VHH binders against 2-(3-amino-3-carboxypropyl)histidine synthase (dph2). Designs and how they scored, part 2

Target 1, 340 residues: 2-(3-amino-3-carboxypropyl)histidine synthase (dph2), of Methanocaldococcus jannaschii (q57907)
Amino acid sequence: MLFKTIFYQKLQKKVTTLFNLETERVIREIENLNKNNPKVIFQAPEGLKLKVEKEIEKIKQYFKQKNINIEIYLWGNTCFGACDLIDNHVKNLNVDLIIHYGHEKLSYANPEIKTLFIPAYHIFNKDEEEKILNDIKNFIEKHKSGGKKVAIATTIQYKKLLKDFNPSIILGCRGEVKEGDVILFVGTGRFHPLMIAYKYQKEVFIYNPLSKCFDKISEEEINKFIKKRILAISKLLLNKPKKVGVVLSTKKGQCRKRVFDEIIKLLEENDVNYLPILVDNISPDILFYDVDCYIIVACPRIVLDDYILYKKPIYTPEEFKLFLKNSFKYKFDEIKEDDF

## First folded at step 8 (VHH; from b1 with D103P S104D)

Design s26
Fold by ESMFold2, look of step 10:
Formats: C-alpha cells, structure tokens, sequence
Structure s26 (fold): chain B 340 residues (1-340), chain A 119 residues (1-119)
C-alpha cells in the first residue's frame, strides 16, 4: 500500500472546492440558439476562472465531437458581481450568448445580450449537507423555545442548500433580511453580518458552512468599523474640501444617476467646486485628478473594501451627506431601485 | 500568494496517534476560518474538522469526534490536527483549507499529507 500511495500522490490532481457549473444546461442553451457558429462569451469571478477554463474545454470537446462550429471567448477582465454586465463592451462582436457565473440576474440590471446566469452553487457531500442542515435546525429550535424567531440570511453559493429555510440572499451592494428577532448569517466572512447587525440593530449569529462553526458578530467589531468610517468623514470637517471629484459608474447595475444628481445639487448648494467623472471600472489608477477627495456613486463595497488603495480619500454618497449634515449617525450606502 | 503546506503524516498502527500541521503564508491567517478535509483512495472528499478565525469555536465530523482535535496558533500561522486512537478507516490524504470569500471565490487547499493506518 505504501507504493500505491506514493504513485497515487504523484498522479493526484490539485484539490479544489467543487461548484456546480451546470455544464449540461450551458450546452443545451448554446444548442437552443439554432445558429451556425454561434459566438459565446464566458464571464466569471476571478476565483472561478480556472474552473471555467476547464468548463470551456469540456464544452469545446462536446461540440467538436458533434462537428459543430462554435466561437468561444473567456472574458479576461475581473467580474466583481451581478452588476458587472459586459454587453456594452462586446456589442460590436455580434455575441449571441453570455454565460455569467457566480451570480443571479439583478432585477434592476437587464442585459441587452442574451445572458445565462449560472449561480455556481457550492457542492457539499451528503454528510456535510446533513450536518449543516441539522446544525441550523438545532439553532432555530433553541431560539424558538426561547420565544425568538430566527431569520436566515446567506449568499448565493448556499441558496439551493438552504431553500427550505426561506433565506434572504445578501449581495455586496444590498443587504435586505426578512423579518425575525434574531438573524443567522450562513456564509463566510464578517462584513455581511457586521453590516446586517448595524443596519437592523439585532443580534447576528454566524454559521460558517465550510468550517461548520458558529460565531457571533460582536459589538466591539461593529464599533471599530463604524469608528474608522466616522473618523474619515470627520477629517472633512477639519479640512473642508475645495474641490471634489464625483464619480459615476456607467455599469448598468451601478449607474445611480439620481444619486449622482442629488450629490451635484448638494455640492452646488454648499458652494463646493467639483469635477463630474464618468467611469466604467473604478480603480485607483484612473482617479488621479487635482481634487481633495472623491464621492463614489457606484457599488458601496468599492469604498468600504478598497479605500486604503486610493491616493485621495473616497466616500460613499451617504457618507458625504453625513459630512454636510455634520451628523455622527452612520448609515451604510445601498443600491436601491429609486437610485437610478 | 496564498500557500498551505501540510506535514506530519505517515504510517501508524491502529490505536496510534499523529499530529498534522498546516503552515500558512500569503494572507492574514488570524482573519480566516480554516478546516481539514480528507480523501481515501477511490472515495470522495470528506470534511473532517473546522475552526473559526479566533480558534475558540471548533466542529468535527461524527466519525472523528472525540478522537481528533483541531487547533491553531495564530502567532505561528499554523493549523493543527491531533489525531488519536486512529483506525484503518482514517487512512486518507489529509489536506487543510482556507475559506473562500466574496467576491473573489478563490479556493485555497494544501497539497495534502498521507496518513496510513495499518490493522
């Protein structure tokens, strides 16, 4: 058995997390185009791209075996979320279908090119599923016995697994949770439960389906995060800006023109000079203007996750409004239908 | 550049013990939940044990509970799995993993360390 073990280890493929890329569904949708030599683009989050590369190889082999011509491209630029639609970038290529992995269609962002959204649900084995579901059921029963209704929030990777709990699906740009006395966030990372805890002023517990551990978002964590953003806002009070860059994203799911117009009006009312800037992909490299700070009218996570990377301070529209009102009651920015 | 390197595997008789280590680099180790998985020859992957970022919350598969102990040393960027009272059924390639996060989805797994338990 030692010799088999050594030989097997040399042949073993790299271990990786399994996601359901729905290969058969993708093939079926391509066939349903009923077109000679259809053009198809595959789009995915950075961490799924190598898995999607292998998916493309399988799909190419399938159509080659059937002697069917197909033109396939992988979208090489980063995909940050469901709001990151590429149809405007590729309209001159006469693309027939876009395969968009890792997200679901947003109600307020309609692609102009036919787009198939593949959620890429995390594949758990049966024993894992059983443990996860039982852990959550036990948590709900414990709180129910104490008279507390538990609301379940999760992210797209776990939506199918948790369907019977009627979960709220949390997006980076919007965190709406159904009614409950206590919230259980099923997922990874601490930002979503922190935002939810602050927004709803309720206890937020965490169940991590990968480690299968329970945790709780602490008041200390919340206060530390909020204090950092309030400090950034308060620096504007001390060093009032002479000129502000106002950045509007042109991405369909982020182009909050109504919010942009409101910010411009506020700047004019307060006699603050400004530079209106249109951008597709917001990054530190393209924000090099002679301004004191930027207001980023786009997905709020750009400010909250990436502010340290920028040479000038960046703020959400809600954060800038707090500055103008001299308010210390922090409010997370979120994308809403009325923002467009 | 995230790296996870397992060590401590080997051949051991049933009833024996091994301690696996997973050296982590390229990320802030103390900020992430970690877990161990295993894969026996010709079988699917199995989740074995998990631990939260602070190291105070742990979980175990029913098949290993009471025999295995997961721990971490955040100062040394190292994840551990103490395996006691080993059984032939525990024979597998053991690998450590770091949780993936939104929006990146990038998974991180080690190369694995072989544990072989003889009767």
Amino acid sequence: as target 1 above (340 residues)
Amino acid sequence: DVQLVESGGGLVQAGGSLRLSCAASGFTFSSYAMYWGRQAPGKGREWVSGINSGGYSTAYASSVKGRFTISRDNAKNTLYLQMNNLKPEDTALYYCAREYLEPDWRDYWGQGTQVTVSS
Scores: ipSAE 0.821, ipTM 0.948, lowest interface PAE 0.6, mean pLDDT 88
Fold by OpenDDE, look of step 9:
Structure s26 (fold): chain B 340 residues (1-340), chain A 119 residues (1-119)
Amino acid sequence: as target 1 above (340 residues)
Amino acid sequence: DVQLVESGGGLVQAGGSLRLSCAASGFTFSSYAMYWGRQAPGKGREWVSGINSGGYSTAYASSVKGRFTISRDNAKNTLYLQMNNLKPEDTALYYCAREYLEPDWRDYWGQGTQVTVSS
């Protein structure tokens, strides 16, 4: 009775990449530097870092085979978006090229070091593509039959897949969507659709291309959010702040200096004392100053998503302006090109 | 650390049923859409079924529609796949996966559970 030891081959988690990291494009870009021993830094969101590590290995091997020396680094700190550029951090290293994964270049965030943006398109098989496209088409047709125009919004990883729908691409904290009676956001999570919903004060339908499920941000949910933020603003009316921390991010895509200056001017005009604070990364732990509240002049998401994590109230510039103007008409804060 | 652990696979005859479970840990399970995939020998990964974070919206591949049912218990951090009227072509390694979100882009899937349907 030969006990066939079922060698459970530990299926090594073949890290199947769900994303197109455009290895060849990266290699070509490095080659195009026409430099001996080029210095290249790879920057990626946290979840892509391990995948990018593998890419680095491939790239190293490629150049080794060609007897070309290359100096490569993986950026070990954050990559929150195309707004989180590292060119200023690495100026002292004489870097020739930065490879930035997961985003497209923002018009208002210009790196001083040559940067290649790899959008990291999601890779679907043909069956999934067909399903996704059909689901969206059906959704559009359903609404069209009711006399409604559907506007499609998505993130960059699905841009290629949805090209025929001419989607609005949501980048960073900017949620501009083309005109439509109905908005369909195609992507993962709820952050972007919530942002869009808050901005336009309209329900937003969601299609998740991974789960292939539909969802919706309801008017009720929108109203609940607005009510919460209005309540937060109203607290300032009850207890007028004596001193306000004004936090400006140094991240290129978040360093809204014009907005900062406007806020400072408003505080001065209203005889509100303030502490100007410069930071790269904003977190609850770094805001411990003797102020009554903070105005966050950075990505609005910091306030909208994480306000509960902070010990003191935090506000967007627009929210604080509402307080100063004694207005209760909520205005969604977003980064604009003229903010800089 | 995020973990997804599948169970419930096995050998079953054509026309039989199995119920797969995926135990999730290391993240807020109720905040994420989940899905099942499978990989048959010599074939690529195939999407099977998906469910939204709240569990009220579901989707199925055409090949399994009407036979499979996806569900979730957010209180138990568990994803389920009820598989009825199994066919030999359903033979595969079944895995559960979590959606990735911005800005972290973390995608997770389990090691999988083997489902073998004998003709």
Scores: ipSAE 0.892, ipTM 0.969, lowest interface PAE 0.4, mean pLDDT 93

## First folded at step 10 (VHH; from s26 with D107Q)

Design e5
Fold by OpenDDE, look of step 20:
Structure e5 (fold): chain B 340 residues (1-340), chain A 119 residues (1-119)
Amino acid sequence: as target 1 above (340 residues)
Amino acid sequence: DVQLVESGGGLVQAGGSLRLSCAASGFTFSSYAMYWGRQAPGKGREWVSGINSGGYSTAYASSVKGRFTISRDNAKNTLYLQMNNLKPEDTALYYCAREYLEPDWRQYWGQGTQVTVSS
């Protein structure tokens, strides 16, 4: 029984190291502060928090051995992306350094406190790396033989692995992909591929580096998505909202103030009553106001992925604009640099 | 709560067959890609096989290709691994895992089922 437990614990420990948390880099950055008793906050996505906790323990031990005092905190709230910066939340604590795991810095979201971004690259063994790279190479060659150029897109965790393919990195709710006849998205999930497919109106293939399987965003899937959202918008036509909640996120990478102002202006021009709401974290439980629906001026994913969780209809700014314009030409909402 | 529970492991002679099952609960099974991994004693984790959410695309490690077959029944929320022509080198703890997604990066895997292949 003890051997099974130890083996299980070892298995769990080994399985828990899917990501490179760059412990040495973090330590070096802390040392480079050249400060006595530096204050450091660690921010990580939910799935990395426990691993980061272990990293914190290692780091504490390291500095303890050097007789250096360090004040460390784990950020207990959300980390949805590089857009979810916490510098404003910790201003009163005189923090020296924030360690942000899982993302890269966004051009339009600048922390005021020194922030080290750790991309948390997925760690593959050599066999997996070879398989992934060969599968992608074969895919590219297959299309090239047919006279098609393949553009590679991926998420940050695979950037290092795919470096030789010069991939476009999809960060946040922004899907910029280099030119190609065919787009291959390397990553998990279907949200980013779907977004890209809609945006570029091109065929988007998917390679999942975990399952090592190929997939594709079909035209049917795109149409199904659009139909669903159009239906949601059409409900507004049937029942015109009398009052609309307009929710603006205060997260730096999601605080689309220009978009917010535009929406407010449109509502005023159309004599639609509205309630402006500022929120850090948007969730179903905090939206209980006496309004008919909400416009979410934040990450589009809140609407597109989680709309079913909300008691009242929620819309992206672009979707609500369609209603106001009486248009059924769906426009996918995306965060742009000019939104801020 | 997300749960993945593996079953079907055991002791088998070389050349024998086993069928592993992974019962999934706590999430929309049909929406996620799944994969099998294994860990032999003293070795690191090894990817074995993967399947996309729809079940129509599969992949295999070179070491198991032609011998193992991954499948899924989305109606039953179950992942399968048919293992034929087993070899002593296949001895490992086999676990099923779900893909992680942004933005939460939560990783889920089962406790595993032991497969032992005797020579």
Scores: ipSAE 0.901, ipTM 0.973, lowest interface PAE 0.4, mean pLDDT 93
Fold by ESMFold2, look of step 10:
Structure e5 (fold): chain B 340 residues (1-340), chain A 119 residues (1-119)
Amino acid sequence: as target 1 above (340 residues)
Amino acid sequence: DVQLVESGGGLVQAGGSLRLSCAASGFTFSSYAMYWGRQAPGKGREWVSGINSGGYSTAYASSVKGRFTISRDNAKNTLYLQMNNLKPEDTALYYCAREYLEPDWRQYWGQGTQVTVSS
């Protein structure tokens, strides 16, 4: 078995990166600080942190060869998106630069410390790029021949690849899509295309750039999801809450204070007792109060993806409004610029 | 943790066939799109074939279309690649992969199974 072991060891050590971390750009921006011993923090999604650890070692070696001291930290807490700006957490540490991977700056969340956003675009080889672009072009032409205009939506990883299609970029839990008769979502996962299909009442197709397969959001899939949330709301209608926890995230990209204030006003108008709660990171273990349920004023995906993990029922602001109005017309909650 | 374990590789003469399997665990297999990739000697990763979560939509690289067939059995948490009319240029380490999702960005590949096609 020695031959097999040697062979597998060589193959197991082969490292392939999927994302462009723009090493030269990061180095250039650090050099442009023109400071002795600059203090730099690196922040990334969980799946990129080990690659960023290696990126940090590469950057340290570069500056060591130039006889330049640099103080580098990796932000160890979770980064879920562009809404996770850390400048308020580290402002007393005299930080010169934050490197934020995997996202672009949100228009409504302004960092107070100089922050370099590195989108970390997905690297496809030439054959993959050609196939993806041709598949999308053929899809667009097929619908055009049927008299239908296609609007493209995608996520940050594919923005550069798809630039010539003028795509709508889905950042955070915000599903704004440009005009079209049908929508093609280029990306992975089904939450955003499902939400878009319901919001716009239009055909939504999916092109997965990893599997390179087409798919479509069905009415049955939409109905199943909506039924699940309506059932959760029906529990409130059947057993009206005596006291509600209202949770506001203090993260800059999630601190929807106007929505929070609106919910408080509605609770007071409807004579519902409440506990206003401020939280940085929302998790099941920190919501232990004597309330019947929580309204989570933050990114809506916390409720829609993670509700099973919580000991008490949790709802989005829009879901709670549905309860207060005694309405069965479901409305997805989403983060908007005027929420703040 | 997500685990992907490939099997079914081996040595085969040109024109022959092999069937690769990928056993998946640690995640809800039926909820994810999957794909096969390969690493030929001296080359980087090459995408080979993909399949959607439901198993009804498939796609193939032009170099393998008509010769390879991807499929999945969601009840058995297993992904398959039937490879027919194999050519020496198909020699590679074949690995299965699960799509990554935002916000996590974690990339998942198996360790691969070697396919060697002799002339």
Scores: ipSAE 0.775, ipTM 0.936, lowest interface PAE 0.8, mean pLDDT 86

## First folded at step 11 (VHH; from s26 with E102Q)

Design f2
Fold by ESMFold2, fold request of step 14:
Structure f2 (fold): chain B 340 residues (1-340), chain A 119 residues (1-119)
Amino acid sequence: as target 1 above (340 residues)
Amino acid sequence: DVQLVESGGGLVQAGGSLRLSCAASGFTFSSYAMYWGRQAPGKGREWVSGINSGGYSTAYASSVKGRFTISRDNAKNTLYLQMNNLKPEDTALYYCAREYLQPDWRDYWGQGTQVTVSS
C-alpha cells in the first residue's frame, strides 16, 4: 500500500500553473531579426522568471541545433507591469530585442528597443474553460433577466479566454471599465474590484477563475480601505509638514512629469518646503531624507500596496491634493496619458 | 518560503470516505483563495474544488459535486477536502494550490497526497 503511494510520488513532477509563453513565436521573432549573433533580453514578472528560465533553455537548444549564435540574457530585476520598461537601462549593450512577458504594450510607454510583448495567458484545460465560461454566461443572463447590463473586467491572463465577453482589461496602475449597470471582475485579488467599485459607484462582483467562486465587494470593505487613506491624509492636517520629499520615477511608464510639476506648483503656492527627488526604482531603503513625508509621483500602487514598509508617510499626488484642499472626497490616483 | 503540504491520502474501498488536509505556511493564509486539483496516472490535471479567502464561497467540479466538501480553518492555516462516497475514478494524486496574484504571478502547489479507491 505505502509502496504504491511512494512510487507515484517519485514518478510525478512538481505541479505548476501553465502559462502560454509562445515559444515558437519568440523563436520566429528572433530569427526574423536577420542578424549575426543577436542580443536578446528576456523580462518577466518575478513569479514567471523560473518558467522563463526553462523557456530560455529550450530556445538556446533550438539555436544550438541550427548552429546559430545568439546572446541571451534574463533581466534579473523586478518587472511589475508593462510600465516597467528596461530599454534605457540596457542601451549600452546594443540589445536587438526584448521579450517582455505577462503584459501588453501601454499607449503611453513606447519602448525604444524592439520589444515583443507575450501576454502569457493562463492555460486552462477544456473542462475548466467550459465551467468558467458557463458560470459567467449564467451570471450575465441572471442579471439581464433583472434588467441589468453586466460589464466584464479582467486582467491580461484571462483576456483570450474571455474574448467573447468583450472585457475591459484592468491594469495595476489604471482601471478603465466599459459601460454597464453591474460589473463582474474576473480575476484574482480584491484590490482591483475594490478600486472599480469605488471609482464607478457600482455593484462589483468577483469571479475567481482559479477557485471558480463568486464573491461581491461590500460597502464595508470599501469604507475600511478609504478610511485608512483618509486617516493618513488627516495626519497631515493635524501636523502640517514643514518639508516634503517629492519623488518622480524615471521609468518610462511611470515618469509623470506633468503631475510632478503640478505638485511642485501647489507646494510653492502654499509655502511648503520640498526636496525634488529622481529615482528609477522606488523602495524604502532609498528614501532616507530629512522630510516629514513623501509624495510618490509614479505608479499609484507603490503607495497603496507598500505604504506600511516606509519609515515616513507616503502619499499619492491625488491624496496630497486632498490635504491641500481640505477635502474628504477621496479619489484614487491613476496613470493617464496627459500625466507625462 | 511558502509551503503547501497535503496529507490524509491512502487506500480506501469504493463507497468509503477520506479527509484530505493541506497545511499552509509562509504566507497570510486567510488572504488567499485556495483550491484542490487532482491528477490520475496518465491523465491531465483536473480542477476539483475551490474556496474563497473567507471560506464562505465554494465551488466544485461536476464529477465531485454532492460527494466532496471543501473547507478551511484560517486559525490553523489548513485547507480541507472531505471526500465521501468515493469511486474508482477518484483515484489520483490530490494537490492543493494557492491563487497567484499580480504583480508577481507566483503560483504555489503542494506535492500532493495519493488517493487510491479500490473496487
Scores: ipSAE 0.795, ipTM 0.938, lowest interface PAE 0.8, mean pLDDT 88
Fold by OpenDDE, fold request of step 14:
Structure f2 (fold): chain B 340 residues (1-340), chain A 119 residues (1-119)
Amino acid sequence: as target 1 above (340 residues)
Amino acid sequence: DVQLVESGGGLVQAGGSLRLSCAASGFTFSSYAMYWGRQAPGKGREWVSGINSGGYSTAYASSVKGRFTISRDNAKNTLYLQMNNLKPEDTALYYCAREYLQPDWRDYWGQGTQVTVSS
């Protein structure tokens, strides 16, 4: 459930710092506002909210000691990525600064309110760092001995640790990886490596820096995925939709207006009725309209990961285009800079 | 609510063995990589061993390699650590932990179980 609305429930658990939240940097940024009563909003992914709460407490104490008044809020809704900015949501509150944790700024998503991005680098001890680096080095050498070049991809949390490997940083729904015969993703879970694997239709090796284990997205898994999506597209050929919901996200990093317009034009050209829908967060519970299927003009992963949760078929713009073109050559949908 | 509860710790003599268990609840256990850590008195947290979600890939710290074995039973939502040939330097609070996944970012670890190895 990538972009499902999650209601935050405060858990009374001991919070241990696993991430560098750059407290001093945040404080400096607030001070640089040079205001008597600055209004600052903190936005963080769900799992970081409690940690950020502690940061807020520290920051409040700091300014209190300096006899500086500060108005601070914790953003209580979603933070799925740097694409999920809140500047438009808080425009009426006269906010001076937004602190956004866990991501870096996207080139195509520009906040209108001053926003400080804190990457939240993972903190490892020296022994762990050494192990991680050695494991990766060994992996690279193993493949090199076989005449293969390894391309490293990772998330921003491990950028500093892996700096010597010159990794591609995976941000948002962009899976751009530098040239290589073998791709190694360094990070947790399967979310990003799946995206890379689907995009390049190539096996992706995984190294998890927490477990220190290797894994992979196999060709078999990739093929299985493609087959499933082709089957979904084929259903449209069997039962042509009479009316299509076209859902556009208002999230700055997902509001692919040009793609939306292209889709609308294609539907009109093909005499397919459509319902244009604007939403911030896309979830199964908000898509209950009398349409045959939905085209999701947002993060493609909403479709690719969560399609089974929806009562009606949902498609990426590229998938729906395949239907219109009567093509079975699967094309992975991704957000591009020119989509906006 | 996500819970990780460790058990199996105790007092053992050097050269002895213990088997730790971590009972997981409140999440899809089989979807997450897991790992064991430990914290000795006056020292920071130390990574001990890790295992992938499927249980077919494992890793060990150099200090415990050849002596400890990590395993998991996904049907029972349980993580294990078999500790053989224990040494006094293995004395620590042992805890199990779950990886965090994006976009959720939630990391969890248990309260730990005490392992004490006497000379």
Scores: ipSAE 0.918, ipTM 0.973, lowest interface PAE 0.4, mean pLDDT 93
Fold by ESMFold2, fold request of step 14:
Structure f2 (fold): chain B 340 residues (1-340), chain A 119 residues (1-119)
Amino acid sequence: as target 1 above (340 residues)
Amino acid sequence: DVQLVESGGGLVQAGGSLRLSCAASGFTFSSYAMYWGRQAPGKGREWVSGINSGGYSTAYASSVKGRFTISRDNAKNTLYLQMNNLKPEDTALYYCAREYLQPDWRDYWGQGTQVTVSS
């Protein structure tokens, strides 16, 4: 008895979330290259890489069965968003196509190598889809009865499911939401709803499509987050920096050169010494210079999510501007088209 | 590493009750929404119940509403599913899951605990 149970447990497939990796579309786009032995790179967020590994095996098997030569690589480094284009890293490999999972193309980040964006929509079964859509419809109707228009915001994974609600899609490191009296964020995590609630000064509800529960961003939650960043800025007022590291990301969707130049100009105008630093991947281990703090000119989430991992304080450009102006009216940094 | 370990399954007669537990480790349990799913032999996965991070908002599939109760103890890092008035149709592998988030997309699921309801 025990031996069968042990072996069955070892043989059971692990349960996992299903995402639509659009296998047929990927295969078709590779075939449409009309090249002998095309070179293709697959790029994905960290949490999708094991699923993409399996996708690659399926695609290799398909082309092997048809006796078609294909050179396939998985990009091993982390993909943080659609802004994380790898063109410059692989230009000398004569790559024909990049498959970029989990995102859609950004208007301000143009790949130079042909790139197919695969959103990787979350696959819900029929009963789940029905429940999610009905829950959202009922929420909208109940607020409509109270004279309130509901604006829907979501992330890429749920875009297709929610298309009939005309949702605002939170893109990369910016959050633009269509007009409404209240906002319903359909997704997971609390950072985006918190940012939206602060940015628009509106009531923000959450519908989590995984737990299928409703929730709300509280004013207390917003205030706690904002106060933490304001206190970090106040540290600069108490111990004014002698030398500042100014870090610019070379990633196409994060290389905010105009913002970088603005920061440099402000530092020079205020007689603050600085070290301009170019970095592809920003991480704690490569920022070891003799400076009092760093200004990270890249995706703002690097500062807001990871600041505790760094040995020296790190700030967004907007946060450093608040220090220079002696202002405590916090403003979230966002990537904008004219930053480049 | 994030780990989810289910327990409390077994063989039970129709009309009976079971309480499933899901022990969580490797993350701040109280910060995440959680949910239960199940999979019967030869069938696809079915969402069963969900609960928000604070434990005050819950949701249920129509097939289990009124019979199952989801709860959590954030001090003990444990998710629960109380299953009452069990039916043969409830026979399945039951697994707990933590929501994945935008930054990593990484899904987290337990190995599951088997529930078999005889009649």
Scores: ipSAE 0.775, ipTM 0.935, lowest interface PAE 0.8, mean pLDDT 88
Fold by ESMFold2, fold request of step 14:
Structure f2 (fold): chain B 340 residues (1-340), chain A 119 residues (1-119)
Amino acid sequence: as target 1 above (340 residues)
Amino acid sequence: DVQLVESGGGLVQAGGSLRLSCAASGFTFSSYAMYWGRQAPGKGREWVSGINSGGYSTAYASSVKGRFTISRDNAKNTLYLQMNNLKPEDTALYYCAREYLQPDWRDYWGQGTQVTVSS
């Protein structure tokens, strides 16, 4: 009885989601530096950090057993996505390699320090994989029988599992989807499917690979979200701002300088006073200036996810443009290559 | 402080029934999809059943379909698994889980509740 009890307690405490951290690939890339005592930094999203801590211990053990010196650091600050490159923060440390988990390289954000991107694919067992793939195949066939082509969109964690469906990979600040009559979003959360449904004016279904349930984005959900943002914009129409804070993120994947310059020009053309602000990590506690609102030139999700947390209204560049045009035809902001 | 606490496990004869509960706290329960998993001694984890945030879409592993029913009460922040016609191969530690989201990748799992099915 005691043995069984101890076993179940140990098993319970070890339950966690499994992600492929590609330990062997990381080790090989460090070895390929061909340097004595290379300096390596590990960077990960908040929820992966404890798993990456364990990964670091494995890698330290490997190099210790080979009598190879290595200097390893874990980046302690939050990683918000592939756009969150830390080159500028660590350039004085002469870092040889950065291991960036949970993302793939963005075409518009080039690391200055050698960076290995590890997607951290979700590991499913064979029965789960079979069910997920069959569920998706059946969905596609049902729509094909009705004359509709299905486009698959997903996030990085499921890219490998879904490779045979040629999925579009949705990045947090950008939602490009391949052609189709109907879109199936394979992933978790409702923001990306909602944005895609609005952007493309198409039916968007959801398949959640964790719950393995199908769902659909409703018109009511879309309208509710859009109305909240339109109401925020309407406050500017009722009380024209005297002074606006214009915030530009210095993160390489978010430093949309061309958009920033465009907003400044519009403010000057409309005789609106402004304070240009540079920030690395945008948060409520650092925006304390004497302004009526802020325009956040960065990843749009900062505004859309967190606006309730700020003491002053915050807007995306696209939302501010709607105010200037007296337009209520909402447009989601997203990062594009020519924004830089 | 997200908490998922399972209860309702125990020893039951083959052919019997049990109802598992998962009490959730520390997050907006109605905003997340949930699922049940199980792990038998010496075996890998097995996905058992899932349910969407609204509770109207459900899914089951082939090994339990027709015998198990997942449900949720969003007003009580509780997830349920009704387990009927239990078999010895259903013996496992049953745990509930909340989906992780892309931005932070945080996963949440309960401690589990033991179900033992005797012949």
Scores: ipSAE 0.783, ipTM 0.935, lowest interface PAE 0.9, mean pLDDT 88

